# Designs tried in a protein design chat: VH-VL binders against o81304. Part 25

Target 1, 187 residues: o81304
Amino acid sequence: CSIFANPAQRAKRKLLELISEEDRGLRTQKDPKKRDEIVNAIESMTVIGRSSITTDDSLSATWRLLWTTEKEQLFIIEKAGLFGTTAGDVLQVIDVNKRILNNVITFPPDGVFFVRSDIDIASPQRVNFRFNSAVLRGKNWELPLPPFGKGWFENVYMDGEIRVAKDIRGDYLIVDRAPYNWTESFV
Short names: E, the ipSAE of ESMFold2; O, the ipSAE of OpenDDE; V2, 0.75 times the mean of E and O plus 0.25 times the DockQ between their complexes.

## First folded at step 11 (VH-VL; framework fv_zilovertamab)

Design j5 (at its last look DockQ between E and O 0.63; V2 from the best seeds 0.00; counts 0 for: pae O 9.0 > 2, grease 20.4 > 18.9)
Fold by ESMFold2, look of step 11:
Structure j5 (fold): chain C 187 residues (1-187), chain A 122 residues (1-122), chain B 107 residues (1-107)
Amino acid sequence: as target 1 above (187 residues)
Amino acid sequence: QVQLQESGPGLVKPSQTLSLTCTVSGYTFTSYYIHWVRQAPGQGLEWMGSINPSGGYTNYNQKFKDRLTISKDTSKNQVVLTMTNMDPVDTATYYCARDSGDYLFYYGMDVWGHGTLVTVSS
Amino acid sequence: DIVMTQTPLSLPVTPGEPASISCRASQSVDDYLAWYQQKPGQAPRLLIYDASNRATGIPPRFSGSGYGTDFTLTINNIESEDAAYYFCQQYNNWPYTFGEGTKVEIK
């Protein structure tokens, strides 16, 4: 922790500390006081990020889930035992130049729930996405799943380490840049 | 059968606090987001806010943020709207509605309660 | 807040003929737009989402079109049961906002 951190860096550090032991959001669902603290910290980050561009080439990354309110992702993480494992990293893989976004839930060593989407940059902080397929995959097999719809999210804060987003349903997502690049296995 | 039902007082006095309850049945309470929408007599609809019942996260119309709280009671399959400092201009029919969305998507509000009229008068 | 302006506010219609309702947004909402029907004394019913997709159970005589700021709900082959108020709703920006409504009545 730097003792010379400016107010924005202190706000970011507070947010990261608040979410660090929350099991990506599963524990927060049961703790209204912690929920309120985290939401207030996110609002502070939104103010800090208000005029920034969060949809340029630096958005292209493998983003790893730190914390979310999205009940569908949290349900899958909680119930990963249906696949004989625990959920590994939960990823959002974005390539702005190729206009793609893939949502990935990993189930080590080889399992993946994978949602393929196209994206469109709508404004300095807004991304539209359109779902085009989903698949559940193991090492030597794939199970295609029915098509879904479309939506948007707004990156209310982004820097070299983290991104904070709010989506069309009002759910929050906090991610960091993974120390690896995720690629789809060909098997 | 999926049902949403609003309940609460039909009359409150100015400056008092309103508490309305939306009771859901026919589906798993935590599966869908719940919205509150009001409609003044003879007028259009106004979105007030929503709640993710898995965790209790809310999203408010900033017009109401200082007066409005949306909360849940999972054991009773209920969402509660609380609004302080009621004024005669708040006289309206209040609806709760289910969001048909899924995984990052919003498809509108597909199931509505019947609504409850709240009159604010001394 | 995005203002949704509907025209006409009142629309007399003849059974068997088409009718159209316009909804204009004060700024682009892309296609994040829904249409609702509300009969007197009843709650709204979802007709259309994402500007052009019919909700489950909505008959094909209802259709939606538009992108950006201008949207149209079309009711083909009007039936007497279609007499109602119709509202558009945008969900591109917080807060969600509704149009003022169009009253459709059988002549």
Scores: ipSAE 0.607, ipTM 0.846, lowest interface PAE 2.3, mean pLDDT 88
Fold by OpenDDE, look of step 11:
Structure j5 (fold): chain C 187 residues (1-187), chain A 122 residues (1-122), chain B 107 residues (1-107)
Amino acid sequence: as target 1 above (187 residues)
Amino acid sequence: QVQLQESGPGLVKPSQTLSLTCTVSGYTFTSYYIHWVRQAPGQGLEWMGSINPSGGYTNYNQKFKDRLTISKDTSKNQVVLTMTNMDPVDTATYYCARDSGDYLFYYGMDVWGHGTLVTVSS
Amino acid sequence: DIVMTQTPLSLPVTPGEPASISCRASQSVDDYLAWYQQKPGQAPRLLIYDASNRATGIPPRFSGSGYGTDFTLTINNIESEDAAYYFCQQYNNWPYTFGEGTKVEIK
């Protein structure tokens, strides 16, 4: 008996295999064929999760970036070296009850960039968000940045391990549950 | 300055395929969505579809899903609309428009081409 | 698809007076709503985005309000140059959809 007898598990496995060597999406930027394969796999996951609720309390977590097409995040990850640092984990921290979402890019050991957002649960799968503020922190300094933008994303699939989302700009996000909980005071 | 320009045939015969090109200039091509919107004579606006030039991902109005293809050529800063099996009912002015939205910006079609009239007639 | 319904479809206005156009969505679009102006022989021009924000270069006499399903475009102190068609558009969901358009005429 195969561990992956469940269609959802097979599809999930295939998706994870496809993105495993793509460096969070950096490599995929220059590989349209691979990107198409990944997108097709995401569409399969979308069908699988079509009737599921992905905006309940189980959405509350520290989510860690596995793969994305979002160009701003990818740019920061790719170009961090130009500023004498290296991007660590890229996180999306959601608290459904408090209606907050923080987008976080870490720069170990002491650097962090995070954007605070308010969220609204628009449907069983859709989250609306609005950026409120942003902060860049170093070891002994903090630089507040002005708020910018709003949008929405739909969690087309979510389980105890991963979440797959599509946003208003047509970008894709695949995240897993981080092995730690990030908070604003987290260094 | 930011500019979009549609180009293609002004006349198409029924059952033939329409091909229109949107050429963009004055900004980074891959930074903004491009939409196609048409307007029949004396009628309202109809959204047809869009493409994200960054990844080439497309969204289509299901009304046109079987006939419409939107593609990009980054090297030429062009977006191409292809629609098959044209009918007189498809007679309209066709616009390409830039979506102002980005992660850092709000949404709305802030820059439009002048539009190109396409007449479908035998 | 989300249906956008505009009222009225024709609006005669006296110069100096205000004009109001209503746009109703068949379902909530939050504040993901834009207004466009289109003059004869021209492409549409973005007036308002996110229901209430004026686009760059748009005069203060143009304002937008509303949230959810009911929206209003208001033009204060109507000028002759404001004669045009006005369209609302939602971008809350694919496919994007437009209202029928309202023809504003100057008396």
Scores: ipSAE 0.014, ipTM 0.590, lowest interface PAE 9.0, mean pLDDT 90
ESMFold2 (binder alone), look of step 11: mean pLDDT 91; pTM 0.933

Design j6 (at its last look DockQ between E and O 0.03; V2 from the best seeds 0.00; counts 0 for: pae O 9.3 > 2, grease 18.95 > 18.9, placed apart)
Fold by ESMFold2, look of step 11:
Structure j6 (fold): chain C 187 residues (1-187), chain A 122 residues (1-122), chain B 107 residues (1-107)
Amino acid sequence: as target 1 above (187 residues)
Amino acid sequence: QVQLQESGPGLVKPSQTLSLTCTVSGYTFTSYYIHWVRQAPGQGLEWMGSINPSGGYTSYNQKFKDRLTISKDTSKNQVVLTMTNMDPVDTATYYCARDSGDWLFYYGMDVWGHGTLVTVSS
Amino acid sequence: DIVMTQTPLSLPVTPGEPASISCRASQSVDDYLAWYQQKPGQAPRLLIYDASNRATGIPPRFSGSGYGTDFTLTINNIESEDAAYYFCQQYNNWPYTFGEGTKVEIK
């Protein structure tokens, strides 16, 4: 525990503590008091990150979900056990130079659902994206799905460890850099 | 079929708090975001805010942030608009509307309630 | 806030003729723009999203175009039921904002 952390590191530590036992957001959905605390902590990070560039080369990474308000992902995470599987890591794989983004939900041991997207850097903090295709894959089979839309998100804070984003619908995403790189051939 | 219905008082006095309820039916309540939009008589539309009903997360037009609260009651399939310090300029028809989007997408508001007129006067 | 300016404010039309309504944004909204129709005494009805995509159940006589700041709603072969107010809405920036409306009336 460092008592000499600067104000930005203290705000970051507070946010990470608040989300650490929230089951990637599932518990927060049922706890308005915790929700308000986390949203306030996100606002602190937004103020710290104001005017920073969050769309440079450091955005390229395999990002791992820590916490979200996005209902479709939370539904999948919550309901995976009812269908005899588990939702593993949920990832956002970004390569700015290649202008790609893959959204990934893993279902260990061999399952994956992923969406391929093109991205465009719209401003210092904003990324536009368009889904091109989606795939549901198991160990020995694959089911391609058609693309289904476009949108944007803004990275309101980013550093060497975490990223905090808000999207076109007002949903929040908090991710860290995974200790591995995910690729489509990794199944 | 999918339906949204606004309910609440038709008349409130200046400085009072307005409470409007949007009751939804014909779909899973938590599947779609709900927006509140108002329209003063003979005027255009004004977006007030929205709610993600699966977690109660809201977005507000900054114009209203100090006096507007949007909340939900999942057990009743309801979204509630609460607005304090009503003024005659707030006289309008208030609509709730369903966001047609999913995942990270917004496709406009595809289903609207019929609206409820709220008059603010003594 | 992004200001959406519509022209004309009033548009008299003859059934069977085309009509066009302009919507101009005070800054770029890319193609994050929707069009709505509102008949007297009724709630708005979604016509177009993402500048050019027709919503479900909207007849093909309605079309949208534009990118950036200038957008057009075109109604081909106007029918008497098309008499209504028409509004654009941007969703590129918070808050979402609407144009002031164009009244289309049959003459």
Scores: ipSAE 0.519, ipTM 0.820, lowest interface PAE 2.8, mean pLDDT 88
Fold by OpenDDE, look of step 11:
Structure j6 (fold): chain C 187 residues (1-187), chain A 122 residues (1-122), chain B 107 residues (1-107)
Amino acid sequence: as target 1 above (187 residues)
Amino acid sequence: QVQLQESGPGLVKPSQTLSLTCTVSGYTFTSYYIHWVRQAPGQGLEWMGSINPSGGYTSYNQKFKDRLTISKDTSKNQVVLTMTNMDPVDTATYYCARDSGDWLFYYGMDVWGHGTLVTVSS
Amino acid sequence: DIVMTQTPLSLPVTPGEPASISCRASQSVDDYLAWYQQKPGQAPRLLIYDASNRATGIPPRFSGSGYGTDFTLTINNIESEDAAYYFCQQYNNWPYTFGEGTKVEIK
């Protein structure tokens, strides 16, 4: 018998258990069966969250990556060692009121790669975004990169702790609310 | 204290445009959906449309799509309903109501205005 | 549009006895179902959300049940103050739709 009376909580728990040992999605890249299980769990969460507003002010937060299928992020995380560093937290910082979104990859203790975006709330669950700039920063240096791209993601589930999203490319994102607030000046 | 209040004309002539304002207080304006619901005298409730004040996204009942516009004024914590080509059949009490979804979910409409009666008559 | 059908439309009840109102959806609305109470001259008041959860401040004598297409609002130990119209509402799909309403009268 489950101690969780709420179906959403049970589904959430199951999802978190599935991704707990997947190293933010790195291990899942080599395990299609596991990926399918996770995706199925995400679809269950999608159904649960179908009539939810996931683009209101509660979306504003520093979100920390728990699991993703996005190849670019996974590549950076996986290959960071080739460049003499290690990836720390991967974040998505959103401010709905200011209509901004920053994607952040930290490289402790001093390194950070972040991409600045503006956003538009397209529906109760969809966010449109456009990249404006990107910066790679070290302890005593900064390398600006040209802006690139636009797209959207849909938050198919969100609560006080986690957010589950699908994007324009068919990738999945699971994040939790980070225990700290990241700002552009944060190291 | 969370409060919604409708305001506007109580009388509209046929073919004229109705404009109603919903003023909200007691909470963060941009955090909750606002719905418009009307009720003809002695009849049931009819959902008209909604707006997300955070992004301005609107949803409309197709019955009213061609006549109804819902907008917001964040600086005033107000949502505005505009409906064109009013007819006597549009005579009803008009309510604005807050969606109870706190963090993310729709949980029904937990806070209602007192409603404002709009009579369409020549 | 999803049609919500309530039965009965009028329900006389003796004080102290239970009252049950049925709401049927033309298609599945899962548990995205709310119940409202409306007294004369007042706005509707949320009683139940997600088919079976009582809203804040709602007495325990009010309860909701059901999933999919068939739902029931139950008022146990009916009181004189419970005389009102009761509406079900689905919020599974746009547009939101309400039942016709049930008038509960105290004998």
Scores: ipSAE 0.012, ipTM 0.568, lowest interface PAE 9.3, mean pLDDT 90
ESMFold2 (binder alone), look of step 11: mean pLDDT 91; pTM 0.932

## First folded at step 12 (VH-VL; framework fv_zilovertamab)

Design k1 (at its last look DockQ between E and O 0.59; V2 from the best seeds 0.00; counts 0 for: pae E 5.1 > 2, grease 19.2 > 18.9, SAP .498 > .496)
Fold by ESMFold2, look of step 12:
Structure k1 (fold): chain C 187 residues (1-187), chain A 122 residues (1-122), chain B 107 residues (1-107)
Amino acid sequence: as target 1 above (187 residues)
Amino acid sequence: QVQLQESGPGLVKPSQTLSLTCTVSGYTFTDYYIHWVRQAPGQGLEWMGWINPSGGYTSYNQKFKDRLTISKDTSKNQVVLTMTNMDPVDTATYYCARDSGSYLFYYGMDVWGHGTLVTVSS
Amino acid sequence: DIVMTQTPLSLPVTPGEPASISCRASQSVDDYLAWYQQKPGQAPRLLIYDASNRATGIPPRFSGSGYGTDFTLTINNIESEDAAYYFCQQYNNWPYTFGEGTKVEIK
């Protein structure tokens, strides 16, 4: 046994500390030094996770956003006040066996925006997805939106707690496993 | 209406640092990623990297990682390419190009600058 | 890096006839593939994205097909203005890579 944390645990702790006060990435957009520190920490996680399988059954979870560079998600989070609320949890709900991914933005108490996708496992770390519909839902109403295109992401690191991904545009996503499961309600 | 224009020196000596500026107009600067692509005379295209002007995030082709920096100046609607230790093999036309992708999508580079030829020679 | 191999490197064409350009990837790129046209002394112009989707403003005589490793750009009813270099680009993995180019010339 060792008293010392291993290098992987140390790198993970540094990443989580760096992102912890960044308002899911909104503050990072305004801080070049913090941005560079976080990206360097992500590169360290990529090295640690190299060649691991991150697309097995353990990928199936409700994943909760900790930090992202993706500007459209950050815009929605920042501007949630246009709906009279703030953005709640931002989720990726993945079921590998059913080949489903739902991207979800919650707007407490009753609002949700979600995008339904199909997924396909492309490699040990790579998931292809295709958006097939989107929904903006309030308490007593729902607005369906047309489908968009497709893309891919690679999970460059994953463990029992967190997942670090990079997508087709080079945007980063850091998520943890939510302590709950989100499911789409039927009408 | 949408325009991208590269500017910078046409001649750089070996070992010097190149600095090129891409100035955009006709759209909101922070809405679209900007790529840099180069083309040696009579040769094909080579992707160098991109910047997301909204947050200043970048991604680089590993071939250039140690000597390439892409940065932005939002107040001037500009993206700047800086490349150190230039060599005659870096002689090329350098383009900036707009990526119109959104929400995890890439739809190709839909608007390109006119390009600027940079010759690396003594 | 994913290597994109184009054939032919030079393609003489007759106006009014169809022409085809091949692009082969060193590993599967699914359909994450674009085609560009470049006239001498000019910047590239996006023709096709996602292997088969025509970009805005591109005439229907340009079409793309393929999936995986083998892709084709077809130009039907060649016009004199179509004389140019044509490049494929994959965006399945970083870094993005381009084919060597195919020079289309009017006979």
Scores: ipSAE 0.275, ipTM 0.734, lowest interface PAE 5.1, mean pLDDT 87
Fold by OpenDDE, look of step 12:
Structure k1 (fold): chain C 187 residues (1-187), chain A 122 residues (1-122), chain B 107 residues (1-107)
Amino acid sequence: as target 1 above (187 residues)
Amino acid sequence: QVQLQESGPGLVKPSQTLSLTCTVSGYTFTDYYIHWVRQAPGQGLEWMGWINPSGGYTSYNQKFKDRLTISKDTSKNQVVLTMTNMDPVDTATYYCARDSGSYLFYYGMDVWGHGTLVTVSS
Amino acid sequence: DIVMTQTPLSLPVTPGEPASISCRASQSVDDYLAWYQQKPGQAPRLLIYDASNRATGIPPRFSGSGYGTDFTLTINNIESEDAAYYFCQQYNNWPYTFGEGTKVEIK
């Protein structure tokens, strides 16, 4: 008996295989065909998860970026070297009960860019968010950025390991549950 | 001044491929999404798809997914729409429009081209 | 797809009076709703975004309200230049969808 006997597991495996060598989406930017394949796989996951609740307490976690089409994140990851840094984990830290979402890009060992947001659970799969503040932090410095807009994402599939989301810009996000919990540190 | 202008053939025969060009000016071309929207004579508006600022990604209305391709030529500040197997039902004014927003916020389609009428007829 | 239904489809209005157009979504679109004005032979012009925010350069006599499934565009003290078609558009879900349009005519 295969551990991938059911449709969800098979689809998930296929998706993860497709994105495994795409460097969080950087490589996919230059490969439309691969993008289409991944998107198709995401659509399959969407169908599988259509009736599931993906905004309950199980959404609360530190989610780590596996793949995305979101250009701002990809740009930061790609260009980090120009500034003498290297992008580490890209995270979404969600606390459903506290209604908060922090988007985080780490630059090990000491650098971090994070955006603080409030969230509203709009439906069984929809999360509305509003950005409140952003901070770029180095070892011994901090640069606050002005607040900005709002948006939404839908978790079209989520299990104990991964989450697949579509957002207001039509971008896609695939994340897994990080092996650690990220928390904002204060200077 | 921000401007968008559609250009292409006003007449296409059935089963032929339509190619339209949206030329943009007055802003940083690589900063905004571009949408294509069409309007059949006397009818409402129909969203067709968009291309992201870098041109690396597109999204299509599933209605057109198999026929529609949107691409960017950054060197020319142009977005190109290609739609295959045209039918008289595809007769419409085709618009390109700038998305005023980004990942952070959305303010609607704030700048439109004048539109170009495409008639599909034998 | 989310269906946007506008009412009425035709609205004759006397100058100086207010005009109200309704837009109903087949499912909730939160406040991800825009209104456009389109005059004959012209492209649409963005009036309202996020249900109630006026776009740049839009006169105060234009206002939007609503959340979820029911939205209203109100034109106060309507002027002759306001004769046009008006469209609502949701951007809560892909694909974006528009209402049928409402023709506002000046009596």
Scores: ipSAE 0.023, ipTM 0.674, lowest interface PAE 4.7, mean pLDDT 90
ESMFold2 (binder alone), look of step 12: mean pLDDT 90; pTM 0.926

Design k2 (at its last look DockQ between E and O 0.03; V2 from the best seeds 0.00; counts 0 for: pae O 9.2 > 2, grease 18.94 > 18.9, placed apart)
Fold by ESMFold2, look of step 12:
Structure k2 (fold): chain C 187 residues (1-187), chain A 122 residues (1-122), chain B 107 residues (1-107)
Amino acid sequence: as target 1 above (187 residues)
Amino acid sequence: QVQLQESGPGLVKPSQTLSLTCTVSGYTFTDYYIHWVRQAPGQGLEWMGWINPSGGYTSYNQKFKDRLTISKDTSKNQVVLTMTNMDPVDTATYYCARDSGDYLFYYGMDVWGHGTLVTVSS
Amino acid sequence: DIVMTQTPLSLPVTPGEPASISCRASQSVDDYLAWYQQKPGQAPRLLIYDASNRATGIPPRFSGSGYGTDFTLTINNIESEDAAYYFCQQYNNWPYTFGEGTKVEIK
């Protein structure tokens, strides 16, 4: 008599509903109850996703930000007025075979901030990364920024639509697969 | 001049609630996560949890999650540790510490307070 | 939880000579490991991150090495001011965990 998805699909629906109107996390910062509900839903996804392999070729994609707790990323999104616009898509571009990760924040019509990284698969759910360089780009200019740092993230859940990750700082990231492929060559 | 300073009671009775305050200065309060770490006499350091002051997000060592709350007051540049049901085993020096990380990175805790000793005894 | 075991717990040292402190993890932490110094009456001070990188302002006589489960903090040309409590921290797994510390004393 149940017409709803199994418990895993139900948990996923709940998570996606909770984050859908949160401005990628900016609104959540103002609402402690919503914050707790989302974190609890993420922990449910973590349990469902345990022991799964989330680092195979299906990880290779242009991933688009749905929600995050990472304060530096949220600060950059919030301050999009530096480009005279709101932040556009925020992306993680991963190619497992080429061992590449690019973190991207777009600022329509012409702005982009992106970070180039190398990655290594550390375990079935863990990715290590090292930053190589960063770029801030506008319409007719580009400012290279020095490379720095390394870290890891763990994909605690992944399916054909979404990926949920926790990083070395304890911050969460929820992304879906963008309907396009981003590259730095002609952006 | 970056500084963190813990304050609060030095003596707490068993079953009472501890409240400690970490006051920061010399930098923008919301730029860095604040951790709480404790050290019992003759024992090692133990990570308790952190708060991201910009959004108020917290993470706790599961050992403490049922009785630990970390909160903030941005107007006072303060982080507050609240721990209920104190027990003599909670006797320790409590530190707040700023982590030196930024976007996706952790580089250790670069600035610590001097610590405050809390003794739990009848 | 990853258990970090430091040896020795107490280390008498002679000024001008090198000293080493060991930190062993109960499972691999890759190189996600930091070292701290706490001098008597002072706040802890970050020395090393990512197993071998000196933090800003740390003199070259402090060095770190290791990968996986076994890590070493080396203090070359030890000075009397290096008498302090030293401890390691792993950040490969949640929760973060610390070694029990090594008290370095001038003998």
Scores: ipSAE 0.342, ipTM 0.744, lowest interface PAE 4.7, mean pLDDT 87
Fold by OpenDDE, look of step 12:
Structure k2 (fold): chain C 187 residues (1-187), chain A 122 residues (1-122), chain B 107 residues (1-107)
Amino acid sequence: as target 1 above (187 residues)
Amino acid sequence: QVQLQESGPGLVKPSQTLSLTCTVSGYTFTDYYIHWVRQAPGQGLEWMGWINPSGGYTSYNQKFKDRLTISKDTSKNQVVLTMTNMDPVDTATYYCARDSGDYLFYYGMDVWGHGTLVTVSS
Amino acid sequence: DIVMTQTPLSLPVTPGEPASISCRASQSVDDYLAWYQQKPGQAPRLLIYDASNRATGIPPRFSGSGYGTDFTLTINNIESEDAAYYFCQQYNNWPYTFGEGTKVEIK
């Protein structure tokens, strides 16, 4: 009768508990034991979601970063203060039908760094992406960055609330469905 | 010129721990992933693991996960491989190789060390 | 793990003729496929990445093709210096895996 009665829900709860105090992965960078524990929990989720489709229309959403091992994102989050700002939500905005992926780092209230990508659904769990452009935007300025590279991630688990992914570098990503929809705005 | 060079003992006894060092030069040490790959005599190549540019993160082939540790000494421009409980089956030439890609991208291993033969024998 | 199978394992070639090596993956690796050349007593050298892109400094006579599970390395107008082992490598899944290697011999 408990909402955590089945293995999937128990595993999910455990994972969320593990990452809850890790500040999106910043603290985990200095705690290998905790990292390993989280990774083990992710592997459990991987097994649970092994036969699931995680690249269908339900993937289309604004996903908010809960935890990651991806160093570039963590670096930006950690060092934002050096530039007189603070990192807000880190997002992946996916539209499966339009085949687009935007990676977004917000710097409230007006700052945003985002990367535009095309995506291809490669398998029931694999998403290939190609970066097309990147923009760093402030309140009254914009700095375009050159396009670069391609990669992939696999959603090893996904439900109505969270998504767990592994990428081409073996990094891990845990996101939830953001309580709002992010869209690119133009000045 | 970009160079990688493996160094360590050529002979290890069974159950002992292997320690190899990859010394890199000719580029910014903290900009690239370093991989370890081994090749048994007359056999193919086997990927062992990598360490990221900062040295703060590693990934291992599950085959070696319990025995293998990769670390960086940035002050020396060195990557160190440590593998415990060596067995004759671990006899191989061990290579370190530079990842040619950026953090999010992989374009092969573009620069290799010359390799160092490690024989495990009593 | 993804198994990479190369054929043939031995390939004798006459100078001036083309050589083709096949690499088959046990499952799709998209275009995340590299080719390496290894001469006796030497470390591997990267030839091709992303299935069809030549690495820096690689002669045009080397070309790669394929997507998914079937890949081919072609060496046009083979030269004596091309005698070596050739390996394919997938980087679509962890762990990275290599083919068995193909020995190209010059007749």
Scores: ipSAE 0.409, ipTM 0.823, lowest interface PAE 2.0, mean pLDDT 91
ESMFold2 (binder alone), look of step 12: mean pLDDT 91; pTM 0.932
ESMFold2, look of step 16: ipSAE 0.271; ipTM 0.717
ESMFold2 (binder alone), look of step 16: mean pLDDT 91; pTM 0.931
OpenDDE, look of step 16: ipSAE 0.008; ipTM 0.602

